VH-VL binders against q9vpl3. Designs and how they scored, part 109

Target 1, 224 residues: q9vpl3
Amino acid sequence: RGKINIQRPKAPHYERARVVAVTQPKYPELPKAKSCFKTRAERTQQQQENPYNEIIAREVRNWLDHSRLVAFFHLSSITADDIFRVRVQLHKQNLHLKSYGSKIIEQAVKNTRYEAIVPLFHSNHCIVFSPDPEKTAALLRIVRRVPQMVLLGGIVEETMLSRNQLVAYAQMPGLHAVQAQLVQTLSQAPGHLIQQLQAHQNSFVQVLDVHAKNQMNEETPKST
Key: E = the ipSAE of ESMFold2; O = the ipSAE of OpenDDE; V2 = 0.75 times the mean of E and O plus 0.25 times the DockQ between their complexes.

## First folded at step 4 (VH-VL)

Design A4 (framework fv_anetumab; at its last look DockQ between E and O 0.01; V2 from the best seeds 0.00; counts 0 for: pae E 8.3 > 2, placed apart)
Fold by OpenDDE, look of step 4:
Structure A4 (fold): chain C 224 residues (1-224), chain A 120 residues (1-120), chain B 111 residues (1-111)
Amino acid sequence: as target 1 above (224 residues)
Amino acid sequence: QVELVQSGAEVKKPGESLKISCKGSGYSFTDYWIGWVRQAPGKGLEWMGIIDPSDSYTRYSPSFQGQVTISADKSISTAYLQWSSLKASDTAMYYCARHYSEGWLDFDYWGQGTLVTVSS
Amino acid sequence: DIALTQPASVSGSPGQSITISCTGTSSDVGGYNYVSWYQQHPGKAPKLMIYEVSNRPSGVSNRFSGSKSGNTASLTISGLQAEDEADYYCSSWDSSSTPYVFGGGTKLTVL
């Protein structure tokens, strides 16, 4: 029985080689692309009901409840560096960029007044929170420089606004400015009213005086 | 007054895990990012990464990505830097620092540093 | 690899003006106005001295000034004092690799 040379195994007979070639399990090459391109959304969807999700959901609710400005954005092919850069810029303006999984958002807003925002979170998204609605203009200015961030809408002073409405809001004079104008207008009104009231009184007094003078002139008997 | 207080010096062996801390006080901890900077003995400063304590968002230097973990506990105003397995080359002074609000990515307040010595 | 190049050492006499250079590339120093300078005394944490090329934080002496030309930033210290003896590090935003990078540092000796 010839010593099987284990170092140089003889090529199997052609038929055997064919069978081996056909029976080699073609492991489907895991499309290299699928593992790398899991969207953040897909990565966050696989987060099983982790007790941590409840904590995060609570956090989201807290942000929603304490923010006077909330803006929702779609993220289109944005890099981590771009996000980082934008986040730093926003932070300087006391604008807080956050990213949460869609499931977490859904959990957070379930049975709340914010439930209507759930449809906005079907893709890669981020949320910007601010305690100051006056920062809306600053927010939009920053985001305009980031084409990968698409404004979807927002919440200002507990009111849901469309994208267009949010843009319009940012162009309006701040509430304080409007209030100041109102106060100025109101402060001028009493003065004018007083003047008008006094003018009528003065006119009335003048008419009475003229009447009195005329009566006195009629009562002076012609001393014949 | 704004202050960052770091944990004390550590002497460890290669292969050991370590977690050092940085506690912020005198300001709203969640309103500022915390960065970590390494300085090997007699060497320069190295930016390691940064964390937003409000949501634990982190950004690492490529050189430190996967080598360390930066975390924060906002409930106690503390940031952390941790190793799963220390190397001798990890011997250095480690600084935590608060992100400067007026700058781009600069640091205005620094901790006193934590000396980590890793020797066999 | 240290991305920003600084001279290893500089020296000056009291009252003199000295300049420390920081040379980078178009992806960091040359590309942005986000160059900063830190002072570090022996055994102490670094201190921010200049940010965004030429701005001074509150409490920093007006003797410290920053400038930039091309890919080179400069820290100038006027009226040199003994207390200025320290290591100085430049830093910059970096778009190529690390978001933030330090220079190699410069030891300033006051003679």
Scores: ipSAE 0.517, ipTM 0.770, lowest interface PAE 1.3, mean pLDDT 85
Fold by ESMFold2, look of step 4:
Structure A4 (fold): chain C 224 residues (1-224), chain A 120 residues (1-120), chain B 111 residues (1-111)
Amino acid sequence: as target 1 above (224 residues)
Amino acid sequence: QVELVQSGAEVKKPGESLKISCKGSGYSFTDYWIGWVRQAPGKGLEWMGIIDPSDSYTRYSPSFQGQVTISADKSISTAYLQWSSLKASDTAMYYCARHYSEGWLDFDYWGQGTLVTVSS
Amino acid sequence: DIALTQPASVSGSPGQSITISCTGTSSDVGGYNYVSWYQQHPGKAPKLMIYEVSNRPSGVSNRFSGSKSGNTASLTISGLQAEDEADYYCSSWDSSSTPYVFGGGTKLTVL
């Protein structure tokens, strides 16, 4: 089903920890110098986490670099059973539900084109990664019965998309399917080729116009 | 582009059955939900229920649970609202409307309405 | 079956600004950002004016704006025009009576 020949990221050892992490978020950062003892206890705990942080940050970087679809959600109160059920449904579609601490995300995206996503992880959240951008429609169908997961936006083929743009992307004909139809019509007789090109051009232009507008990022609603 | 076309006005007597329709076009029918809204003459809007046409998942307002049946036939892009036995109090305008999901509560396209009159 | 409270009527003169309130509870308007506003002219179907508290669909004038504070959402119409005379309904998702509820409606009269 994968259109890209991408090696599969490592998963089994982290999937068990990942299920727990989604339902049980990490401790918040201490905002004040309330107690030196508690601060040192938190520093000791941070030291215990630091040997593992680089491995997890590299995992996040690898997911970001090799996923053609990334979707960001705000996560409201949800039971462990419900989130596990949705994770299983997503996995069947090659959609990988994950959650990471904001410090890990900051380390993973530092000095990259994705730094703009960091503020999304200061609230309760989850992320869905996939190598298959054509799975955007399946993603949205699965989560539309999960009001606790509020779509914030995403990244498709290295382009940041708003929530509305991501929904629109999911509803258009696939770019590769349109291109494949065009290639097939080019292999036909000259007269037939002209008629087929005229029939497909409107669909192809519409798909390219959406992608071009999303890349230019000038289609901001003025009267919304 | 997007269009919801409802069946025509109905004049009925109490006790008769009725099924009214809402046909969606210009979009992928199974990608959106259809809601039904009642408006009694001179009164406000009342949400009756919704259906996800992809698998017929249905949810009703408590006030209408057991009073009507909402269904869909995705092969012809049509949603339905049914009564097994009409009452005079069912006299109202009935609208179908499209929305994306429970977390997106914007009915962005509405049908023209079906006036149902039940009397005599 | 009306769950959200709106004033029965409001009025204003052309050019003025008016505000229509929609009061719910923490299970709907106060707890979530799923508030919408609809305009209905006599004999016509409702039209979506505002969704998710403050967003305008394409084609809706920026004279219409939405906001909320606590359990009360507000629709503000600035530069009032004769064609704004209509009924206005708020709506919200309601976790306690899941799912959807409307306000009782507000008749706007342009004097």
Scores: ipSAE 0.011, ipTM 0.515, lowest interface PAE 8.3, mean pLDDT 75
ESMFold2 (binder alone), look of step 4: mean pLDDT 90; pTM 0.921

Design A5 (framework fv_anetumab; at its last look DockQ between E and O 0.02; V2 from the best seeds 0.00; counts 0 for: pae E 6.4 > 2, placed apart)
Fold by ESMFold2, look of step 4:
Structure A5 (fold): chain C 224 residues (1-224), chain A 120 residues (1-120), chain B 111 residues (1-111)
Amino acid sequence: as target 1 above (224 residues)
Amino acid sequence: QVELVQSGAEVKKPGESLKISCKGSGYSFTDYWIGWVRQAPGKGLEWMGIIDPSDSYTRYSPSFQGQVTISADKSISTAYLQWSSLKASDTAMYYCARQYSSGWLDFDYWGQGTLVTVSS
Amino acid sequence: DIALTQPASVSGSPGQSITISCTGTSSDVGDYNYVSWYQQHPGKAPKLMIYEVSNRPSGVSNRFSGSKSGNTASLTISGLQAEDEADYYCSSYDSSRTPYVFGGGTKLTVL
């Protein structure tokens, strides 16, 4: 078996090398996320068990237990440069892009409330973790630039959400945003207050309708 | 009520500059991308490019790269399409449209269109 | 670059079902689920009828449905009505040439 690795931009290579040498990288390791995603596809042929699996599974369990936002994606073919750019953008928002083998996920969630996520990892995938569920909107804004990352669903505040539920959650006003809007409304004319209360009530009704619909959809055995 | 209101029809000569606008209302402007679509008279739709108003991330169709500039002013909820030098072949209807999918380019609300006519 | 292939026209009588096809390649319709369908009446802006292959936006009649098989997406209109007479465009993400493409359009005539 050979080790052929071709990772070269076309040109100008000389000028690129000169610029990189002058500006010391601020990041500890540039290619780490790159090797993770591509190595998984290349190693599926043998289905080998790695002695680090228990350590990695514990890492996954720790992420799941300490993240208030978890999002699952199907990952289509994507270049290492593109996924690296996405990882950097997500990291700036305290959103952590990870990928793990399905056996590692299965081991990590064994005997936990998260066992239901294992089927999501039958195909090529990635996961985003964050301690801050209000970053859901920022997550969706970033990944909509990346057609290769297809949102499957997620976990918010320990609640499993489908793709559509997660998108709807991201659109909901936060409690502090609702309180700030109410203060501004009270500082305005009384007629404007009536309009804002009606809009707020309609938003709550819409949230309740989405919740009821999503609960019914998850309990119906629909195909497609 | 979500609305996209575009600037009025334009009649221009070749070589002139032009900037047309698309004002979004009834929603949080920075939460959604704005795309621009061209339709030449009697022809189909052509995607020109998109902008994320939150940080001005912009992407162009290869056919329009370098031919137009897409921009936005989020303080007034307005996106722009501009030419530095119009050509007769730029005569078309131009639509702005709001993208809202977590996927790629579902345009759920469209402006009324701006007719641009370029002739001597 | 070439657009997604649609028939130039289709026709049907009121009450019938019709299907409009949109054929692309594996680099767009085949491998991705970003197919949308738009309706455009003469002199008006397009209206989104179907997104992500088969989803209907709020306010779109359930007479409109979408599907795909292989490299071909389909829009089906059941219970055809006179108001359905319009141009219909499919669109998709395209990983090979451009980030987004429209089909050439299909004129639907209600007889």
Scores: ipSAE 0.108, ipTM 0.569, lowest interface PAE 6.4, mean pLDDT 76
Fold by OpenDDE, look of step 4:
Structure A5 (fold): chain C 224 residues (1-224), chain A 120 residues (1-120), chain B 111 residues (1-111)
Amino acid sequence: as target 1 above (224 residues)
Amino acid sequence: QVELVQSGAEVKKPGESLKISCKGSGYSFTDYWIGWVRQAPGKGLEWMGIIDPSDSYTRYSPSFQGQVTISADKSISTAYLQWSSLKASDTAMYYCARQYSSGWLDFDYWGQGTLVTVSS
Amino acid sequence: DIALTQPASVSGSPGQSITISCTGTSSDVGDYNYVSWYQQHPGKAPKLMIYEVSNRPSGVSNRFSGSKSGNTASLTISGLQAEDEADYYCSSYDSSRTPYVFGGGTKLTVL
């Protein structure tokens, strides 16, 4: 009885090898749990036209209509904790961070002046709303500390602004400051304008006086 | 005047479900977050979580995550705290409170509290 | 586990100044200026007295003041009055565990 070499088992006979090869259970590759890798965007896309979506869409429209500042952000690998922190910080400044599904946004802005924002919502995004456009600087200050929030653009005073334009806007002096400067400039308007206005008036009065004097001289009958 | 009014005291048995309410008035309900704080008899304050009523965004303390549900109905300016299955250890005073805008997560206005007693 | 440590009790006479300490860690009191103080009378809801270490909300007496050094925050009550007898709780942001945590509370007795 030949010593079975346990260290180098002889290859099975070709017929046995064929049977073993055919009888090896092909375990279906466990479907890579597609569910675990569904982006929030993908999860939100599967939300069927639920009456609930209409309600949310109305809410989004309401925010858009009542906000003087709207900023759009892409979210890149941000944690729930980071989002919460930013949300709290923004809230303290009367800035409202909201997240909506792309479909909801699309529904909300369909046939509105805001339809142009739809292309911004292809990935994970959030929106910050504010009734106060003066808060733009505060917004940018807060989000600058959050590298996961990438500014895409915004709407200020019903005007769509690019990222760069929004940054530039935040650096501008507030309307009140500009108004104050204007008032100051107008108040400093050299006495020259007043003088010019007075000069015209004075000239007019002089012309009238001359005319009156000439009329009086013509009415004096030459007493021959 | 800003006011938070909570639902009345509850006496329940272990295993029962419960939902208590907190109604806000005198301010824009959706502009402020509502937090819940637990205080067991003779014990200190415990932060449970907070909700943004405007979109129902919620954050829980790790200790209360999965143990309770915080919700809000903005249409009636009401926040809720609910249990699916009460435990004896849930016996406590529960406060709702409005988040103070000038603080981090501080609370400026508080409800009167809801006493929940869970006994066999 | 109570993340913030307070003395169980403090006492003082009318007119005196007392201080209540709140000791945390670097992940809460040490790293952030988000320490707050609440006053709670028996059977009543807490009242915010100090926020962000040293700020007083409107309507809070100037007798209440807050400070922080290292990992310890302090509430000082000057000119102690009978009405100040209450439980006092500190709170803070805790970056390691919870966005908001309370201390164990301190019972203040006015003698």
Scores: ipSAE 0.796, ipTM 0.912, lowest interface PAE 0.8, mean pLDDT 87
ESMFold2 (binder alone), look of step 4: mean pLDDT 89; pTM 0.916

Design A6 (framework fv_imvotamab_arm2; at its last look DockQ between E and O 0.02; V2 from the best seeds 0.00; counts 0 for: pae E 9.6 > 2, placed apart)
Fold by ESMFold2, look of step 4:
Structure A6 (fold): chain C 224 residues (1-224), chain A 120 residues (1-120), chain B 112 residues (1-112)
Amino acid sequence: as target 1 above (224 residues)
Amino acid sequence: EVQLVQSGAEVKKPGESLKISCKGSGYSFTSYWIGWVRQMPGKGLEWMGIIDPSDSYTRYSPSFQGQVTISADKSITTAYLQWSSLKASDTAMYYCARHYSSGWLDFDYWGQGTLVTVSS
Amino acid sequence: DIVMTQTPLSSPVTLGQPASISCRSSQSLEYSDGNTYLSWLQQRPGQPPRLLIYKISNRFSGVPDRFSGSGAGTDFTLKISRVEAEDVGVYYCMQGTHWPYTFGGGTKVEIK
């Protein structure tokens, strides 16, 4: 949009320096066409050595800590325009669409109750974060128009929910009524806890290895 | 009262261009998508595509991608369907219909239809 | 694309008698939010389509209660409990669960 300037203010000498900087030529780098022909495995391997992985993992942990709603989706092939539109529609509802590599997710959930989510990120995926768990119904309605996003499950109020449990949560009125129904639903699911433990047995081994290493070193961590 | 009012019938020759309209009234035009549906003579319904009038984002059925152009002008609450070069096989009735942009209620209100006849 | 198969193609009925229309999809229409986006449309002779039923069984505003919908998964039914003269026309099922949206081939309801 245009700016209205009732008076033509004189530019300070620092603004003049800024104008000179924008008039300096920027020489575009040659395009790196090699990335177009790399396999999925080669692209994933390059991301493993990114020096900012720990910074990005901290970002994911911060989202998990500040979000009362987290939803996980499988993501099929989608255009950049389509995913941008979905992100805008979700953002209007305080729903934040993100995607991260599985290694980054592993780092973000290390030594937390959320380590069980790591297997969900072996395929192409995206995650929606929100501080507002009552927005679950709006989330599911928006993504219905996005056939490339398929719900896998979620976390509500720090509780892991299956796909069906999250859908049931979305259909109930009011937060307190939904919390009561959620407790009843979980108590009626026989063998569900055993199935979850069996699906995440490798997470137990990983946690045990970390604990054994920490005890062998006799070091006290600075923070949890 | 929600209304979708379409432009009048058209008689055209092959190779001519055409733009038909669908004017929405009685609701917040930018809160709903507008879809286009084709019905060839004596045949069923075919979904052609949709537009979000708020930002002109469009999505086409694969069968119609590149065959037509869907557009909208939100300042006059009007959606359009257009051809750059008509074919005889484009002879059909064309409907616009309202889609709920963020919800579960699709095709709730329909225009009266625009008959397009393309003949030599 | 999801194929929507309607039967019968034509349903001649006696005035005041029930009519039943079947719609079968090539895949489940249950979406991950637990909803099934299956609609029924009515097209009277010379008129545009109008919405009758959405999400399997919900009547749209102004639709008489003699229209009802049922079904699950891939099999859906529209029933008219007592056919009236104004119910003559073509009925379409439509799915909005999968891209692209698709319609059944239509069922013509006629008075014998």
Scores: ipSAE 0.006, ipTM 0.508, lowest interface PAE 9.6, mean pLDDT 77
Fold by OpenDDE, look of step 4:
Structure A6 (fold): chain C 224 residues (1-224), chain A 120 residues (1-120), chain B 112 residues (1-112)
Amino acid sequence: as target 1 above (224 residues)
Amino acid sequence: EVQLVQSGAEVKKPGESLKISCKGSGYSFTSYWIGWVRQMPGKGLEWMGIIDPSDSYTRYSPSFQGQVTISADKSITTAYLQWSSLKASDTAMYYCARHYSSGWLDFDYWGQGTLVTVSS
Amino acid sequence: DIVMTQTPLSSPVTLGQPASISCRSSQSLEYSDGNTYLSWLQQRPGQPPRLLIYKISNRFSGVPDRFSGSGAGTDFTLKISRVEAEDVGVYYCMQGTHWPYTFGGGTKVEIK
């Protein structure tokens, strides 16, 4: 009795193959809910020009114009609950997390100085606004605990910064501290110069004194 | 002193609209979120939703989604709870509450409550 | 939704005696930040709820030291070391870890 080759089963007879092919239940292809695969960005693009979009766009502009710190984030798979919690944490620091559709952002920044931010909004995103640029460090600290939020870049004091630049900015001492340090450095500079100038003079005087003393000793005749 | 003062008791008929208020005082109104809680007669407490007065971000409990509207006017430090069409089942005490300052998910101060009675 | 189960429903207590209330959650209340957002509230007759304990064991300002909270994960306990007349009311546990926030069914503390 020949070993049934389980690895390469012989193709069934043509008639059997036909019967099997006809009797295979054609399961209706589950309607690919095309809607489930549309990114939020894609869904927003298909939204009909709603007069409401203009209102929201205006709101976005207002936030941009009144914020000294703006940070852009990509959102990976994040739950509404996680977003809620992050919002609360940020809010305590006067940081305001907002999420807008890409189309709304485009409309909001069109023909403005912020137009360069449009390419950042290709996927799920959120924006954090703050009137206080000193909160950059606090923002980054909070976001570090949220792996679903990826920093893309931002605007600080009307200057667009890359991700790395924002991180560097957050590590800098506060403006007041830097100013204080500068003032201290400037105040020490004259003192150092004076010391250096005086050091040379003092050295010269010392050399002269030694020379004078030596001359006086040579002129004293040994009274035998 | 931190206070949340709610509007007075309401007696309404089914189908009527209602808006009740919660005014915050003694603190920075926009620095704390406000939540609404329902307590049916002789029953427990139910979260309805929460609002950030600074930007009016609102989150509802699924059971109350579409049933009520929560809003805020930061200019007068007031939060609102609104029904478009009341039902007899909406008869309850409604409380507003503020987030706890040291615990961002806890509610430290509560309003005195607003009794809403809906009867034919 | 997270179900909060409180036991007992009613707790008749003699003045000066201790009381204990249990609260069990259907899921862990530990959040990703390592905190557990469980609170205990007191509601006296005819009054709004009052916060007693937050994050399992922290007493809110003005709360007497006779109130204490303990627990972890899904099991929590509120203890009153010596019940006073003013402690009469309904006590609720509340979870703030998962949305929607949910309350326990309440425990009525009464004086015998």
Scores: ipSAE 0.254, ipTM 0.663, lowest interface PAE 1.5, mean pLDDT 84
ESMFold2 (binder alone), look of step 4: mean pLDDT 91; pTM 0.932

